# VHH binders against PI-PLC X domain-containing protein At5g67130: the designs that were tried, part 4

Target 1, 376 residues: PI-PLC X domain-containing protein At5g67130, of Arabidopsis thaliana (Mouse-ear cress) (q93xx5)
Amino acid sequence: CSNGNCQLLDSCSSATDCVSGLYCGDCPAVGRSKPVCTRGQATSPTSIINGLPFNKYTWLMTHNAFSNANAPLLPGVERITFYNQEDTITNQLQNGVRGLMLDMYDFNNDIWLCHSLRGQCFNFTAFQPAINILREVEAFLSQNPTEIVTIIIEDYVHRPKGLSTLFANAGLDKYWFPVSKMPRKGEDWPTVTDMVQENHRLLVFTSVAAKEDEEGVAYQWRYMVENESGDPGVKRGSCPNRKESQPLNSKSSSLFLMNYFPTYPVEKDACKEHSAPLAEMVGTCLKSGGNRMPNFLAVNFYMRSDGGGVFEILDRMNGPVLCGCETLSACQPGAAYGSCKNVTVQTRTPSMDSTAGSNSGGSYSGSVQFSRSLAS

## First folded at step 19 (VHH; from w03 with G37S R52H K104R)

Design bb6
Fold by OpenDDE, look of step 20:
Structure bb6 (fold): chain B 376 residues (1-376), chain A 123 residues (1-123)
Amino acid sequence: as target 1 above (376 residues)
Amino acid sequence: QLQLQESGPGLVKPSETLSLTCTVSGGSISSSNYYWSWIRQPPGKGLEWIGHIYYSGETYYYPSLENRVTISVDTSKNQFSLKLSSVTAADTAVYYCARELPDRRWDYPFDYRGQGTLVTVSS
């Protein structure tokens, strides 16, 4: 197959060979050297089941969203750091990412996105001014009036009113979900419908507690629980809470962030991890959370998969909670809870009926390492 | 001031063993507060963690490299070394030795690093 006719798991040579929403990728970690069409877009859970509290949904989050392997280098500077992504922020959002983890530092008399240590940004760890990424977010929110984006900031900004000024300059104030309306004591969030109607479509959390009162930026640990990041968070059969977090089964917070990425990112291994191992960990974390489904799933290299990838996992997370079905794809809009359609594991991605709004097929800017066709 | 410096051959043939040594000066390797790590950066790519060693000799390796990697420490010389066996073109990279912070909160946990040495795998 070629020229946009290739279905899920069909052999492909380029991204353009795959039908809309699929991308051409390999997975050497599972012994698959030939590229096949894999899922590259999330199904919007609100498009299937709308009108529920925000904390009933599960959203895809990108760890260190800005750390793009394809990001431009600074002039005259060699970047020596780890990469966590292969796609632009704009493309991530277009493909259904709704959570962004950002590390913000003071650097060059501005606020920069940086992969650094001890709260200090260096030339060799710097990526770009944070305002550039925030402008991408603004553009997305402007073009997509029903979408809600969440930003979690690892905050190393010391400039007075640095964050509030930054977001204001990016034009994001108009979308700001105010701290005063955030639920406390584990209560439900407003419905996504109400959030959209009020244009409270940007949730921003910071790791610095004082900034809630000083700048109106919500302190992360008041509103969510989170499992350990890195290797401890991907250990089979274990889902420990992050040290800064309350226990995962705590009722004091209504949001649950699940990290699933190793301490050191490995691009080649990501496709293997984003399948059965991730599904298993979701079950483990669900139990550890007292049967609370994570609201955010944070991963590296989100496009890497052996087929369904993180997108299929998201569907399986949303289905049970939103409609009582095993997967979101089995949900029937308008039907009673538990009324599921028979989803034949169609190895063939059913032709998404044309009536789903022209979600302009997201583009992937990552380099699909195509096995060099040995030019005979 | 703590300084790390890599030394070893810049060219290795396929299937041979890459061998590098890191010499630490201005401080002791015999510190309980740090790991001593080997990392590498292939051309045009990001950093890859290879492994680290504790002053006691305890080692941890990236799982995919575990069978090919040996890291050792010589406290008397204030050095630690990397051996990577059965090298291929995929092992071509700038190799760095670094002091690694035990705190896992950091995306870049290396507070001191060598200048790096390019190792090219070529026939």
Scores: ipSAE 0.853, ipTM 0.938, lowest interface PAE 0.5, mean pLDDT 92
Fold by ESMFold2, look of step 19:
Structure bb6 (fold): chain B 376 residues (1-376), chain A 123 residues (1-123)
Amino acid sequence: as target 1 above (376 residues)
Amino acid sequence: QLQLQESGPGLVKPSETLSLTCTVSGGSISSSNYYWSWIRQPPGKGLEWIGHIYYSGETYYYPSLENRVTISVDTSKNQFSLKLSSVTAADTAVYYCARELPDRRWDYPFDYRGQGTLVTVSS
């Protein structure tokens, strides 16, 4: 196939061979050295079902969203650190990312994005002034008046009122979702429709509890549960909570952030990570969360996959919750919950799955949790 | 202060074994509070973590490399070494040795790093 006619998993030689929204890529890690069309864009869940509480949706989130090779270099300084992504904030937002994890530091008499250690930024770990990417976010929100963006800050900023001043200088205060409206006892959030009507379209969280009272920036773990990041968060069979988080099945907060990325990013393995292993972990984390679907799925190298990738998995996370269907593409706007249309289901390469549901605590099938809630 | 220095051949033929040694000076490799790591930076790319060793000999390697990697330590010489077998052009990189903080929560967990040595894989 060619000329924009190639479908998901069809062989391709360039992205222009593939239907819109697909890229042309390979995944040698699963034995596919020939490029095929892979998904590179999310289906916006609010474009399908838009009247539900914010905490019913799942959004794609990029871990260390700023950490890519395209960021400008400091003059005469080679950057020596790990990268987690491959494109700009603008491109991530255009492709349907709606959550950004950012690491902010005091550096060069400013607030910078850095991929560093011990709360200290160095020339060789620095990316750019944080305001640059926040202006990209402002431009996106301005051009897309029904979209909502969430920012999670790993916060090493000690300057007085550093965060609030930074966001105001980026022109983001007019989109600010106020802390006073954030549910604290497991209640539903306002509906996405209400949030859009009030222009409360930017949610910002910090890792530093004092910033909530001092600057009006929500302390992350008052409002969400979060699983452990890094290698503990990708270990099959468990979904342990982060130490700052309440247990994942706690109902005292309404949001659930799921991390899925190894401690050390390896670009060439990401396409394999974003397939059956991720789908299995979603099922594990759903159970650990008391049958609560995560609201954010945070990954490295979000476009890397062996086919549908994180985007297919997001569709299967949203479908059951939003409309009672196995995947978002089966939802029918305006129809009753569970009234689904027929869609072509992307299938995996057949291989003997003799290790599925490794017996460490009983067998569990990921397909079951994407189709129906056992408790709902 | 503590210093780390990589040494070894800068040119390796495809299919052969890349071998590097890190010499630690100004401190002891036998510190119970640290790991000793090999990391690399391919041209135009970010760092890649290869693996680490504890001074008593325990090793951990990144899974996609583990079948090709051997890290060893010689505490009497205050050195640790990397062997990477069956190399290809994709293994061309600047290789660094580093002292790794044992708490892996940091984005860049190395408080000391060597100057790096370029290893090119070509005929």
Scores: ipSAE 0.611, ipTM 0.861, lowest interface PAE 1.7, mean pLDDT 87

## First folded at step 21 (VHH)

Design dd1 (from bb6 with Y60K Y62N)
Fold by ESMFold2, fold request of step 23:
Structure dd1 (fold): chain B 376 residues (1-376), chain A 123 residues (1-123)
Amino acid sequence: as target 1 above (376 residues)
Amino acid sequence: QLQLQESGPGLVKPSETLSLTCTVSGGSISSSNYYWSWIRQPPGKGLEWIGHIYYSGETKYNPSLENRVTISVDTSKNQFSLKLSSVTAADTAVYYCARELPDRRWDYPFDYRGQGTLVTVSS
């Protein structure tokens, strides 16, 4: 097959062979010798079931979203650090990513995104000024008035009012979800419909507790529980809470951030990791969270899989909570909870989920080609 | 001041074994507070962690490489080494040795790194 006609799991040479919304990916880690078409875009859960509290939805989150080869190099230096993703923030958002983990540092008389150590950024670990990425987020929110984005900041910024000034300068204060509206005692969040109506479409969290009172940036662990990141977070059968987090089954907060990525990024293994192993870990973390479905699923290399990937897993996370069905694609808009249609993965094509120009409750429209893969 | 220096052949033929040594000076490799790591950067890509060794000889390897990797330490020479077997063109990279902080909190957990050595796998 060719020319956009290759279906899910058909052999391919490039993404342009595949139906729109599919990625042409190899997975030697599962013994597959040639690339096949795999899912590269999410199904919008709000396009199928709207009007529920924000804490009932599961959103795809990219770990170190900025950490990829697309950032310009500083003159005279080569970047020497780990990469976690393969495409731009704009493309991640267009493919259905709705959570971004960003690491922010004081650097070069500005606030930069860096992938570094001990709260210090170096020329060789620096990516770019944070405002560049935040302007991509602003452009997305402006162009997509029903979408909500969450930013989790690993915060090494010490300059006074650094974060609040940065977000205001990026034009993001008009989308800001105010801390005063965030539930602190396990209550439901406002509905997605209410958040959109109020234009409260950007949630921002910091790892530094003082910033909540000083700058109006929510301290992450007042509002969510979170499992361990890195190797402890991918160990089969175990979903331990992060040290900063209350126990995962605590009812004191409403959101649950699930991390699923090893300590060191391993691009070659990501396609296997984002398949059956991830699905098993969702079950483990659901149990550890006291039967609470995670609201964010944070991964490296989010398009890598052996088939349906993180996107199929998100459908299975959203279906039970939003409509009482095994997967989101079985949900029937407007029907009673638990009224499900028959679906198969082979029957539903990503083309229906990839509507051109849609930004209101439709399928996501990002590119499934990596920036670097196009340059070969 | 602690310094790390990689040494070994810069050209390796396919299917052969890549072998590098890191010499540590200005400090002791026998420190209980650190791991000693090999990392590499293929052209145009991000850093890849190969593995590390503790001064007592205990190792941990990148799962995608572990069937081809051996890291060893010689405390009497203040050195640790890397052997990577059955190399292909995909193993062409700049190889670094580094001192690794055991605190998993850091995204780039190396407080000292060698200058790097380019190893090309070619016929």
Scores: ipSAE 0.696, ipTM 0.887, lowest interface PAE 1.3, mean pLDDT 88
Fold by OpenDDE, look of step 22:
Structure dd1 (fold): chain B 376 residues (1-376), chain A 123 residues (1-123)
Amino acid sequence: as target 1 above (376 residues)
Amino acid sequence: QLQLQESGPGLVKPSETLSLTCTVSGGSISSSNYYWSWIRQPPGKGLEWIGHIYYSGETKYNPSLENRVTISVDTSKNQFSLKLSSVTAADTAVYYCARELPDRRWDYPFDYRGQGTLVTVSS
């Protein structure tokens, strides 16, 4: 097959061989050197089951979303650091990413995105001005009026009102979910429908507690629990809470961020990790969280998979919670909870809503892009 | 001031073993506060962590390279070394030695790094 006709797990040679929503990729880590069509786009959970509180859904999040291996080198920047992603922010969002982790630093009299150390950005750790990424987010939100994006900031910005000014300059204030409306004490968030109606479609969290009062940027660990990042977070059979976070089973917060990425990024292993190991860890974290399903799943190299990838995992996370089925793909819109259709998992192209791209359906409208050569 | 310097051949043949040494000056490797790491950057790619060693000789390797990597330390010389066996073209990179912070919360946990040395794998 070729020219956009290749289905899930069919052999392919380029991204354009695969049907919409799929891309051509290999997974040597599992012994598969031959490229096949793999999932490259999330199914919008709200397109299947709408009208629930925001904290009932699970969303894909990209760890260090800005750390794109294919990003051009800016003048004056050396950029000798690690990469966590392979696609632009715009492409991530178009493919169904709804959470972005951003590391923001003061740098060159501006706020930059950096992979750095000790709260300082350097020419060898700097990526780009944060405003550039935020403008991509703004463009996406503008073009997709039913979508909700969450940004989590590892915050090393020290300039007064730095974040609020930055987001304002990016034109993102009009989408801002205000802190005053955020639920406390583990209460449910507003429904996604209400959020969209109110145009409260941007959730921003910072790691600096004081900025909630100072700048109106929500303190992350007041509103969510989070497991450990890096190697401790991917250790089989273990899902410890991050030190800054309350215990995962705490009822004081209603959001749950699940980190699943190693301390050092390993691009070659990502396709393997985004399958059975991730699924297993979801179960582990679910248990640790007192049977609370994570609302955000944060990963590196989100497009890499051996078939269904993180997208299938997301479906398996959303299905049980939203409709009582094993996977979101088995849910039937308008049907009673627990009414599941028979679906063939990982053998066929996910049913992509034909209305994808229409402003009305809450579905993802983006196209799959493969940023690297298959030969690399 | 702490300085790290990589040394070794810049050219290695396929299937051979890449060997590099890092010489540390201005400080002692025999510190309990740090790891000593090897990292590399292939052309047009980001950093890859190869592994690190503690002054005691305890090592940790990147799982993707573990079967080919050996890191050793010589405290008497204030040096630590990298051996990477069975090299291919894919191992062509600028190799850096670095001091790794014990706090792993950082995306870039290296407070000191060498200038790097290009190692090309070619017949």
Scores: ipSAE 0.884, ipTM 0.949, lowest interface PAE 0.5, mean pLDDT 92
Fold by OpenDDE, look of step 21:
Structure dd1 (fold): chain B 376 residues (1-376), chain A 123 residues (1-123)
Amino acid sequence: as target 1 above (376 residues)
Amino acid sequence: QLQLQESGPGLVKPSETLSLTCTVSGGSISSSNYYWSWIRQPPGKGLEWIGHIYYSGETKYNPSLENRVTISVDTSKNQFSLKLSSVTAADTAVYYCARELPDRRWDYPFDYRGQGTLVTVSS
């Protein structure tokens, strides 16, 4: 197949071979030698089942969302650090990402996004002014009036009223979900419908507790539980809570953030990790959380997969909770809970059929091609 | 002041073994508070962690490189070394040795790093 006709798991040679919403990518980590069309977009859970509390849904989150391997270097910055993503914020949001982890630092008399250490930004860890990313978020929210975005800030900003001013300058105040309306005792959040109606479509959390009172930015661990980040969070059979977090089964918080990324990013392994291992970990964390489904799934390299990827996992997370089905794709809008349609999960076992005839077609070297933002 | 300096050949042939040494000065490698890491940055790409060694000789490697990587330490010389076998063009990068903080909560856990050395894999 070619020219936009290739379906999920079909062999492809270019980004344009796959149908809309799919991307051509390889996964050598699972023994695949040829690229195939992989899922590249999330199904909006609210488009299938609307009107539930926000904390009933599971959303895709990108770890260090700003740490894009393809981001241009700004003048005066020598970026020598790790990357966690390969796509722009705008593209992430367009592909269905609804959570962004951002590391914000004071830098050059401004607030920058940095992949840094010890609470200090350096020229070799700096990416860009935070306001640039926030303007992308604003543009998305403006263009998509029914969408809700969550930002989690690893906060190393010391400037007085730094965050509130920053978000105001980015034009994001008009979407701000106020702290006063956040549940504090583990209650349900407002319905997504109500949130949209009130235009409370931006949730912002900070790692600095004092800023809740000082700036009106919610302290993260008052409102959610979170598992460990890095290697401890990806250890098979284990889902420990983050040190700053309450136990995952705590009923004092109604949101659950699940981290699934290693300490050091490994781009080549991401396609493997975003399949069976991730699915397994979801099960583990579900149990650790007292049968609470995570509301956010945070990953690196979110587009890399061996097929369904994080998007399929999200569907499997949302289905049981939202409609009682194994996957969101089996949900029937307007139907009773538990009324599921038959969805043929094409688990094509890669038949190692060796007879790959020598067709000399240009070997696509397997990097997921992201939709280039149409330069306006 | 702690200084790290990479040394080794800048050119390696395909299938051969890349060998680098990091010389640490201004401090002891036998500190129990740190790991000693090798990292690399391919052209146009981000940092890749290769592995680290503890002064005791305990090592941890990137799983993607584990079969090809060997890191060793010589406390008497205040050095630690990297061997990467079966190199290909994909191993072309600037290689850095670094001191790694024990607290892994940081995205960039290296408080000291060498200047880096370019290693090109070419026939």
Scores: ipSAE 0.847, ipTM 0.929, lowest interface PAE 0.5, mean pLDDT 92

